# VHH binders against F-box protein At4g00755: the designs that were tried, part 1

All scores and structures are predictions.

Target 1, 377 residues: F-box protein At4g00755, of Arabidopsis thaliana (Mouse-ear cress) (q8lg03)
Amino acid sequence: MDFVNNLDTDTSLSILSCLDDPSDIVRASAVSRSWRQFVVKYSLSKNLCLKLFHQLSNVDHIIETSNDRNGESSEAGSSSLMDTRLLEKEHRAFALLARGCMSSPIESCIADAIRASSTDNYPVESILNTLEKRDRIGRTPSYWSSTGQHKTTVPESLLYKLIGDLCLITEVSIHPFQAYFQRGHPIYSSHYVRFRLGHEKDNSPHYNNSQDKKGEPGKSSIESNYVWTYTSQEFSMAQENRLQSFQLPEPVLCIGGYLLVEFLGRVQTQEMDGQYYICVSHVKVEGRSLAKSFRVENVDDNGKFGLKVLSYNDPKKMEEMDAEAGQDMDAEAGQSQLRNLEQLLNLLHRHPLDVVDYVWPDESDDEYAESEDEAEP
Below, numbering starts at 1 at the first letter of every chain, in headers, positions and changes, except where a header shows other numbers; Kabat numbers aren't used for antibody chains.
F is the ipSAE of ESMFold2-Fast. E and O are both the ipSAE of ESMFold2, at different seeds. Each is the mean of both directions, binder to target and target to binder. V2 is 0.75 times the mean of E and O plus 0.25 times the DockQ between their complexes.
Where letters were taken out, [cut] stands.
The coordinates of atoms that the task and the answers printed are left out; those that the model quotes come from them. Centres of patches stay.

## First folded at step 1 (VHH)

Design g1 (framework vhh_h_nbbcii10_fgla)
Fold by ESMFold2-Fast, scan of step 1:
Structure g1 (fold): chain B 377 residues (1-377), chain A 127 residues (1-127)
Amino acid sequence: as target 1 above (377 residues)
Amino acid sequence: QVQLVESGGGLVQPGGSLRLSCAASGFTFSDYSSYALGWFRQAPGQGLEAVAAISGSGGSTYYADSVKGRFTISRDNSKNTLYLQMNSLRAEDTAVYYCAADLRYGSSWYPSEYDYWGQGTLVTVSS
């Protein structure tokens, strides 16, 4: 029965407020015109999203692009008409956001490596090495190394840009680096790892406007340019040469598209200098990127932001279409080729005499390195 | 073309001293401050083992437990030369000593990680 027409507002709202899945609210809005009007009028999609993702309380306004034909033709009108249009716009945006968070495919979410808190032997041991699932390229080790420290309490961090400004993060995986070329095969790791998600400060240069080279140590500390809106628990790191996956207790919505990986409690000294190092061969982030549907604009000092809707099309369907057309595969292949070129250029910068040998690498070593990269994390 | 040439080997009595030198050509020590340089040895009937290593960055040094306190590794960037000062020599130190360079990373220890090698110089510790 249509109880929205037959019960008072408080009773109807109480019943509909018991729905804990945003998809249930969307289905409810499809039952009848009265149900849809009630869902829109009382902002049920928005309110339910806020219960699941409290960070969405910081949505200041919603921007719909002219690229979407379902958008409003006029934004001017009477106060009552404008209020109705605003509520309809909020309903559309939050319903799409709920669908994206609950139904978008789990995928790899790192777009780029930005910088590390420190880097030993830059640029060879840069954060850029962590983007690929390998600990070596042929005979050459591939890893990020912090600078050495005498104190175990000095933390290190790696900063990444996520795919899009809005991502639901489910898992972060870290592969510590084992120095197979050093005596005792030490694993340079930390006791704990902690994750932060956030955005750039409104007074800092935007990622796209940065003059800093990727992986190059920044002119300012990481903390001075970013606001961290989420901080995870400290996860214990096993002192083992394997990809270690850290499942977040609940999926976390990242607004702003930045991930900081913090390494806490140094474990391993290098015999040659007696200093503590932290080294990582690979970082992987899995989640639901909403990049095809949303952008985040104008994050202010209070964390308020504009939510820009790019498309109301199903993100999974769009991803399948892009994958079939080869666009995502071409872009991903191009990014891997660019990263490999950057790593090669970094190696050439430090060791130009090695170029002659690397032009003609041992064919068996290259093939085994490739199969090893495919077999191992 | 990178070349490493060892010198200073020979016959010495137990308790004696020798200084090994490794002259590098084809690259300069000052241009490759991030690389590793090392001394390796192969005793009769045994495999190749690491003896001492020195980083390119600032002279951080590593020694095998069997030679620690007796051997000193050093480098002279102005002479493009690596040294191994060997004191209090024992019969067990008898080996062919090799100079090696890893021009990729500044902290390598295992022979397999070094790209360039000298031909070796024989050190015999006997009465």
Scores: ipSAE 0.000, ipTM 0.339, lowest interface PAE 10.7, mean pLDDT 76

Design g10 (framework vhh_h_nbbcii10_fgla)
Fold by ESMFold2-Fast, scan of step 1:
Structure g10 (fold): chain B 377 residues (1-377), chain A 124 residues (1-124)
Amino acid sequence: as target 1 above (377 residues)
Amino acid sequence: QVQLVESGGGLVQPGGSLRLSCAASGFTFSTEYSYALGWFRQAPGQGLEAVAAISDSGGSTYYADSVKGRFTISRDNSKNTLYLQMNSLRAEDTAVYYCAALKGWRTYQAFDYWGQGTLVTVSS
């Protein structure tokens, strides 16, 4: 019932502090102006968010774009009134944040591939190949490969930018690459995979190098440019040619929008050189992106940041963004490319050119014999 | 860095002409590896279509029936560039045009490279 009016403050606070569901807090704030003021005064939405995601204690300030353009000013002469307005602002932002974290649809969250710790034969075997759910394009293999190593203990990593600066990550999926064109069809993988979530350093030289192309070998170490605020357990990788899904024990809020996938313990050598390689054909990340509602600004070295609110219940803007994000024209285009490439190859083969046109300088009997040895039964 | 960059697209009136170029960087058309080269296009709402192809030697060319007699494919290995001369353009030729380089063994392509595409709009 209406116990906020009928009970003392301590008793009411004890009861309402037991609410663990954002929808219950929203429902409470809708009962009456007194209930709404109570929820705001005692920061129930903010407290729930901090209980679920302690990193949100690092919100330094809140910026509301859908309200006054110049924001709310703080004046010494109005400190009591200003405190109330700041609590209202916090309530709106954290209530929206809690709703986003609990109720937003689970979707694919990778926006871009940034770089790998190493890349063999760039750009053919770059991290960019992992963005698509395939291990080949026509007759050409599609995968990322590390450089070769003699020791099993040398780790490798893949760095991705997530959709938006604020993402709740639930699952990461990895498809190891099986070299179907090599003898024995080896799977180049690792014993374990581990995930880190974080943000760019504010003083990194990376801020001055916006011209670096995606997937290019980095000139600076990943550690020098990023701060990792979350590190997962080490998940065991099955040595199998399939997409393997790793569900995080609890959803993790990523502030800053970067994911690092680390591969630990090399397992497969290449027969031709005896070196260990790690190869991946696909990486997929699932979670709840809050990009439509929030932006993160100025994450400092202590983890403090500005939370910018972009929209409070703008259904048209959110619907437009959902419609745009839902269009997967790339998969259809890719499949069409494979069909046309096969037609081109068949055309060139069916209508023989003169003998010289079919002889590639680097083709040899050794390559042909090796291909036959690797034929699947 | 291996890259193919198309250029020469744009807006043209029906019956007009355009010359597309595809410049390769990070590899050469005639050093250690010989490449078969081709042009592909994707019209609005349609799938990717092969337009023209030229052999390593330049001695053989192939064209889609829809463009035969109007388009001419050529290559200049000294400039590391592939060309498509498009004459008597029609509204139906409106598409994004892509170039591709195929290093081939008769039945396997080990190094396939594609450009990012260039838009050709044929409209008054």
Scores: ipSAE 0.000, ipTM 0.222, lowest interface PAE 12.6, mean pLDDT 73

Design g2 (framework vhh_h_nbbcii10_fgla)
Fold by ESMFold2-Fast, scan of step 1:
Structure g2 (fold): chain B 377 residues (1-377), chain A 123 residues (1-123)
Amino acid sequence: as target 1 above (377 residues)
Amino acid sequence: QVQLVESGGGLVQPGGSLRLSCAASGFTYSYTSSYALGWFRQAPGQGLEAVAAISWSGGSTYYADSVKGRFTISRDNSKNTLYLQMNSLRAEDTAVYYCAAGRYLTSLPYDYWGQGTLVTVSS
C-alpha cells in the first residue's frame, strides 16, 4: 500500500514523523521514488537527527568534498531546482550522519593525550601513561600523577583529543593508580569525576605550534583555550584498584573532538610528605567516531559550524577499503610505535621511582670500567 | 652488617649553615647502586618527617616544602657518602637527623637507618 500518494500531506507527515529510528527513515526512503521524494521534501532525516542531537541545529552549512556530482551543471538559478538540490544535499548528509551515529562500531575513541592541569616528576609521570592499559612497564610503575596539594578542594584535569571532529560518546572509564611499591598500597584517587566535551577556540596558535610537547604542563589555563559544550554530572569514584566505567545517561555527540576529565575531592595523602595526590593509570573512552565520514570546520563563538562530508560510502565499507589498502593499519602501527618510544624515553629520563638505571645488565658497566681480561697471549 | 653513620651535627646560630655526612658501609656494590638515600628528621615532640632524598644516579631529588631553596642533597658514589648542605637554618630545623636507604625514593619505610645526629639551631 502506497499511502503517500493517497493521503493528504499532513496525514502522511504525521505517520512518518512517528518513526524515531534513522534506519526506519532509510527503509521508508527505499520503498519507492514517491516515498524518497517525500522524505527529502519534508527533511525527515534532518528532523530526526535534530530530535536525537539538538546540537546539530548549529550546522550552518554543509560542504561536500570531491564533488561526486562531477558533470552536473554549475549554472546558478534561484528557482525551485536550487531548493531541491539543497534539500537533497541535506538529506544525504543527515542520513549518513544518522547511520554513523546508530550503526558505526563502538570503539576506543582517544586519539591523543594533550595535557594535564599539573604533573609530578614530568615527563615520567605524565598523562601519556594513561593511554595504555597497564600500571607498569617491567619493574617501573606507569601512571599520571598530579602535583601534591595540602587542600582536598584543589581540582585536577586531564585533556584528550578524540578520533575526529565528530564522536558519539557513550562511556568513559578511569583506572585509579594503586602505589604497590609504597607501604599500605595506597590508591591515589578522587571522590568524584566529571566529564566535559567541546572544541578549541579559534583553531588556536597553540594547537598549530609544532614545538608543543604532548603531556607538557599547561602554561595557560585549559579553560581559556577551549569551549565546553557538554558537562556531565559528578560521578562517584569507588576507592578501588579497578577500571571503573561511567556510562553517560544518554550518548553525547561531541562536536570539535576534545574531552576533559576533571577530578574533584582529593582522598589519599602520601606518607613521605603528607600531601594529597591524584594518580591515574588508564583512561578509556568508548563511542562511535565519525572521522572517516565527517569533519567540522569554523566553529564560531555561537557554536555554529560547517559540516564537511568526506565520503558517502558506508563507514564499514570504508574500513574494508582502507584495510585492503593497508594505509590505516600502517599509519596506526607507526603512531603506536612512536607513542611507545616516547613513553620509553620519558621513563629513561631521571625519575625517583624507576629502577631501570641500576637493574639493567651488570656486564655492560664492568666492561666499561675494567681493564680487558683476555687470557690469550 | 649494613651500617649508615651520620656526622656533622651540632649547635648553630639561626641563619647559619651545617653540612651533614652519611657514610655507608657493609653494602656490596650492587646494594649501593640500587638504593635511594635520604635524610629524615624528628623534632622534639613531633613525628618523623622526610627532609630530602636522592636517587642512586643522583638524577632525581625530593625536598620537603619547608626546606626547598635552603637545603641541598648530594651523593658521592665513589666514597659511598651522602651529604646534606643546610643553609639559612631556623629554630624549626632543630631535630635529630637520620640517614636512610630505601629501594624507591618515595617508598616508606626505608630499609636501613642510621642512629641519627642532633642539629640544634639556637643562639
Scores: ipSAE 0.000, ipTM 0.470, lowest interface PAE 10.2, mean pLDDT 76

Design g3 (framework vhh_h_nbbcii10_fgla)
Fold by ESMFold2-Fast, scan of step 1:
Structure g3 (fold): chain B 377 residues (1-377), chain A 125 residues (1-125)
Amino acid sequence: as target 1 above (377 residues)
Amino acid sequence: QVQLVESGGGLVQPGGSLRLSCAASGFTFDTGSSYALGWFRQAPGQGLEAVAAISSSGGSTYYADSVKGRFTISRDNSKNTLYLQMNSLRAEDTAVYYCAARDSLFYYTGEYDYWGQGTLVTVSS
C-alpha cells in the first residue's frame, strides 16, 4: 500500500518532520517506494541536521568515495534519474552526519598540540607537555609555561588540532600547574579561561607546514592564521591544583578541527623576577569525532564547505571490527607512548651532561663492589 | 607612526544606512599582529561608549545592546581596514564615531591603545 498517496503533502511532511532520530527517518524510507521517494525528495535527513546544527546549511557540495558505499551501477540517463541520484546522495550523507552527531561515542578529541602564544625555556616547557595527564616525569616537572609579563592583562593561548575536520565538542578540561619545587608552592594560572573552535584561514595545512615547528614559540599571531566560528563564555578558573572540567552549555560542532584555549587575567608572579606567568600541566577535550566518516574541504569566506564522505560503515561497527582484528590496535596507547618518548627526548636535551641526580647504588651493585681488606700481621 | 583614519560619516535620515571605514597605517592586520579593533561613539553631552568590537582573528565580535541586530562590524586584513555597517539608524545614533585598536588578541581585557580622530554621524530629518 502506498501511504504517501493516501495523505496530502502537507500532512505527510508534518508527520515525518516529527522524526528526531536519523534511524526513524531511514525506517520511514523503508516502508514503501513512495515513502522512500518522499523522504529523499523533501530532504528530511538534511532538515534534521539543520535542526541540530544550523551551520550545516553551509555544506556547499558532497563528495563520496566509492569504496564503502553500495553504488548503483545504473547507466547515466535522464535528468530525472540524475536528480534522484543527487537527492539520494544528500540523504545518505546527511543521515550519516545526523547519526554521527547524535550517537557517536564521546571520546578524547585532541590529535596534537600545534603551538602556544608564547613559551618560556623552549622546548622544555612547551605545549607538548599538556597532552599527558601528569605534572612531572620522575623528578622533572612537566608543564607548559608562557613567557613572563609585567601586565596582568596580556592574554596567552594554546592551539590544538582535533581528531578530524568535523567534531562535536562537549567538554574542555584544564589542569593548572602548581610549582611544587618553589617556596609557597605557587599556582601559575589565569582568572578565566575561554574556548574557541574553528578552521584555518588560508585553507593551508599549517599543522603540516614543516617551517612551523610544532610547540615552538609563535612566529606569527595564532589568530591571524585561523577563523574562529565559536567563542565560549569566560569560565572562572579556581586557583587549585586539580583538573577542572568546563562543560559547554550545548555541544558545539567544530568545522575545521581546531581548538584555541585562551587564558585571561594573570594571577601569580614569580619571586625571582617579579613577572606574571601562566602554566598548565594538562589539557583534555571530550566530544564526538566524525573523522572515520567525514572530511571538510574548501571552507570559504562565507563558511561554505565541501563535505567529503569517507565511509558509510557504522562507526560502532568499525570499532567492533578494529577491536576483533587487533589485540594491539590501541591507537591511544600508541600515541601516548610516542608523546612520552618525545617528552623524554626534550628532557634529555635540556641539560644532558649537567642533570646529575644520583641514586643510591642497587643492592646488586653493592654486592659486586664489596672487597675484603687483608688483615696485615 | 600608528594611525587610524575614519571615513563614511554624514547626514542620514532615520531608518537609513551608513558604512563607516577605518584605514590603519603604521601596522598591519595579518602579518603576525595581534590587534583587536573596535568602534566607540560619543553623543552630544554624553560620555564615550563602546559600540562594537572584533577580535584579531575576526572570529569573535561584541555589540552594545542598543545596536545589536542593526550594526555589523567586520575587518578586511588585505586592505588593512575596519568597517561598521549601520542599518536602521535612529536619532539616538547621532554621535562622533571613533575607531580604536589594541595590541591584544581580545577586545575586552583592557583599554585601547590607538584611536582615530573620529567621524560625525548625524541621524536627522
Scores: ipSAE 0.000, ipTM 0.102, lowest interface PAE 19.0, mean pLDDT 73

Design g4 (framework vhh_h_nbbcii10_fgla)
Fold by ESMFold2-Fast, scan of step 1:
Structure g4 (fold): chain B 377 residues (1-377), chain A 127 residues (1-127)
Amino acid sequence: as target 1 above (377 residues)
Amino acid sequence: QVQLVESGGGLVQPGGSLRLSCAASGRTFSSPSTYALGWFRQAPGQGLEAVAAITGSGGYTYYADSVKGRFTISRDNSKNTLYLQMNSLRAEDTAVYYCAAKTFGYISRDADEYDYWGQGTLVTVSS
């Protein structure tokens, strides 16, 4: 006796709507043909996703890479069968999406640094320096610096590309820069930090096709090329030389894969010029990337987009198979190695003779700098 | 190690002009745009005073109130050279002028924050 067949629709829907775990919905669909048909017919996986992330109402269509394996049928002549196939497609995609959002491992989600609102001493003090967990490489400090400003109210921002087009963001961490080589060891930070998540505008140049040099401030406004669909609260920044973690009140699904970090309310002036600067040594973003399962296509000015399913396979099982094949599948470790190499090459470009001929400084420099052994890539 | 050598000092009449140059050489100055550069002066019997400074990019400059509107700081990173154009000179501008370099392009009016110093060049404003 299936209770779905023996209760009215409203009663059955009320019971099944209490399932908050995507795995429970998938298990319900596996119990019997009647349960599966009910889950599909009433779009329970899609409704769970919409309950968790209202932006998913903007899915215009779903694209699967399969070649009619599940669609080939001699009964395709009825509109009811066509509707059932669409509902089955939505069920598969949204069940995978819900599972990804709830159970994918939390990982580092920044793929690349795009640009800053301003940069002092470009390219030395560029946004690229914020990608690694350090404030120096050997003798050379590593940080991003804004240009100076007279007014405390002038904001600054850092723009990043996230791993994949769909990423559930849980936490953003910022390490302010302390100028250990300046008198009084000032921390050049802001009173508040705010986060925005969004996508490129339709018909704007993609970051891979950008006319701008990586990390270089361009003439085009960030606002003219991007649409921000989420804006966080203003988080208070402690004026301390430490990595400060800002947990979002609820996880946020980023559609399009762009993060803007805004710094508000300047705190610290430079003694020489009396100007306010904002400096950051590290930015880290933690979340659940869905890059292995999904791609987003054709985000229009109204936020409507195509959801492309790349694979229905468990990402962990794919990693295990690749590991058994002897391939290094640690994408994060590979990215960190490439970033370390890029920073080293950038350092060599900026100070080739300083790096080659480095000699430990006088004891006064040791009061400001960490050990060279602690700073090496 | 960075070596800084000043030139262009000398005797000038009040109201006259001088251009000071500071040539940077050495293994640590291979990327001059990464260093903040400044001019400091010391008048007879007085302490060291910040005159002007410029960031590595040249994007920002500082001037002491006493010289603002009369002096102009500039740099040529391709030649590893810092300049101070001094116009409308006064007897009070008489001092030894020092060139200084500071890592990473941050400027400061505190001499203790500068890592490399020249030997100084004397500027005398007298009839």
Scores: ipSAE 0.000, ipTM 0.173, lowest interface PAE 16.2, mean pLDDT 73

Design g5 (framework vhh_h_nbbcii10_fgla)
Fold by ESMFold2-Fast, scan of step 1:
Structure g5 (fold): chain B 377 residues (1-377), chain A 126 residues (1-126)
Amino acid sequence: as target 1 above (377 residues)
Amino acid sequence: QVQLVESGGGLVQPGGSLRLSCAASGFTFSEYSDYALGWFRQAPGQGLEAVAAISRSGGSTYYADSVKGRFTISRDNSKNTLYLQMNSLRAEDTAVYYCAAAWGSYYLTQSEYNYWGQGTLVTVSS
């Protein structure tokens, strides 16, 4: 019946190690005290998480915010009691992490645009334009543009902050920009797109990462300030005016909360100057954010980090409670209004006539494409 | 017949500002216009250089690297006029400035522009 008590340790461990679902291991721990002690003692939740996400081997220590006062007193106990408490702490944290990765809702995971490798006509054609699902604001085009280049091999990149320090990324979507206001309606895209996930090189959240100048090209290379722990394959970009979705072969756990989108192989020259440009109207990232439950601290040169547990409440239940309170909906509306204000400020910085289209937008104006076709000889 | 007439050129000291105007006749600067507009310049003994361009709607602009952050191109469709606001002028900005109109949406290459003004001289000297 209770095989943990009736079978030898090796046989029981062999049977329980065959459980591939973190939820099954958690349910097993609820059967009896003996099953729970066995699951905790042999680190089954942690071992399953490591099997699914090898990056979790880099968890150096676990910090529990809800137990801080009790934890300090308990840590002064005997070594065997301390070992048991450490194993129970690991079980709680990794069981929560597994649930987050498996059952948290798939949502849009970009928190903010940080900067681009280059920007033409800054601030009008900045990375900030890619945060909204549009290619125009009324009559004014909305897109990011790189600076021009003569060589096709010069890459460009866009840097984003993800929602939270732990995010399981499933899909990245890119909408290339079609210049509907230029002869022949060229699409300024790349042959390939590649994704990197990682963290800041410095443990400080302020290290060359100023929030006050979002979308600014910056004074130093993006690569010199970040460590990339994951690099995807090169995905082929279709030369088409549509949102193109790139599903990662396996979901990827981002530790640190930064995404770099790299554009490789320039395709389209501008007739005016003969230079190659890369332009993007929208970037979307889908995944499971663990921001409500976890934070990452002190990522070192070897990738080791502290995992901070903020709450043991079910992430799905927490989201449902937040949604019912209307707080997330109000925050989303506020964020959209703030982004629209930032775009308005960018337009005001450059050209007064561009602002007229923004102040009274008809956000879905396809009129440019029709007028363009009429203009062509 | 399409005509472009520039005005506003003159002598200015380094660090000064000038605003150039280009009045068009024979076509309209509406959002539905077939023409994109630009500014070119030619310094003494040099070839023609693109300075700035603006799309039909005014929603898209281009600037040469040498003038980015200092010059601003704009259009007033109701007055059928193109403008170039020039700030922080330098000796190397001394040139004859031409406004140009392109059939189509947005061109800076000289060969793509169909109509040209006669030019207005800008001299930056102490």
Scores: ipSAE 0.000, ipTM 0.128, lowest interface PAE 21.9, mean pLDDT 73

Design g6 (framework vhh_h_nbbcii10_fgla)
Fold by ESMFold2-Fast, scan of step 1:
Structure g6 (fold): chain B 377 residues (1-377), chain A 127 residues (1-127)
Amino acid sequence: as target 1 above (377 residues)
Amino acid sequence: QVQLVESGGGLVQPGGSLRLSCAASGFTLSYGSNYALGWFRQAPGQGLEAVAAISTSGGITYYADSVKGRFTISRDNSKNTLYLQMNSLRAEDTAVYYCATDFYGLGSHLEKYFDYWGQGTLVTVSS
């Protein structure tokens, strides 16, 4: 249908504005030159992205990398040609962004563990243990533990770096740790869990001569170094030894690539010392990472940022090509192996006997075999 | 605080029997570890070797081939004590015997709970 040429602009806009699917807008732009010009001229891809993800109104400018095909140079600074180039640039970037948010596969989105609010017996009970789908390394339990507290209201948090600077997060999963080596097999968890998404502050704390250092110790705290642009509801945590999945009510676009998991309301004391602990064996984050297509540059005090386009190749097709190439399809497998080696080396350092040429008996029974099978190694 | 104290060693003739005890204080062996609780030995001028281990669940036991059928590992949770019953002793069993536990539990510094053994108890098998 040629209604763009046969109807007035307002009528055509009304019809095309009824398209809620970014792929329909892309298909419309492929119908003819007139339809493509209309989609570009009225910024339909950008407007749909802004409707779906209001944070994208904070895109200050778009940077295209590998600009070897920069067309013709402009002789007039503010010509209609420059305006057309800007609209085409916006159309390309927001069309790619819409496809990434809608059609990229749901995948595991944690790139690395950054820090915990506290850690007991560091490094053995560190946040690094939560990156793996296990509750043990050989015979030794694998989990993160907070330090002990006497008050139930003291929160704990775990900070993660997500894959890339733009990631659409759909779900966070937490596996509480059950202490099978203690009487009654207590679960050291929290009543509630809450998630925050955000970025590093524009002025990251540096070693400098700032006078603020005189009266303010602890500027290295999580709260002081990050800006949280999204905060979830408090989800109830079941006091059960299982991976518990918390679906966000709506997918959330994380700009900056940081996730904070907050644990609220301590529930379990340790018999030996009467203190409350929070322990976690695994944290999993699912979403659509846009790392192959985009980077975020220079988030300022007003939340404005530069959107850097790395590639216009379909992120889904790029993933398919990577899988076909026979390279490690889990791009983070190397990182996981490095972390596992570090944890193993820490264990061997604590157990000098394990570096001697002796075989220590490995305990296996139906109970632990079932637990190991449930928590994939 | 974790303390393991071995006892029951001494001089015995070949073919004789001894029962070693490992008394734990500061934690309970029945739930203080879910890993192998065991006995190690070190003969004069030799390295450390694993002798026997017992699980905290399922009643699973492990023995070195050199002692299998002769030694029996057991525990008494009411006395917080690990035992090693040694029968048909041989000169090659002469060693300092240590009891070991892998990990105690949460809220403890690792160094307190990765003391693999106490001071040991000497077993001498000779005529």
Scores: ipSAE 0.000, ipTM 0.188, lowest interface PAE 12.1, mean pLDDT 71

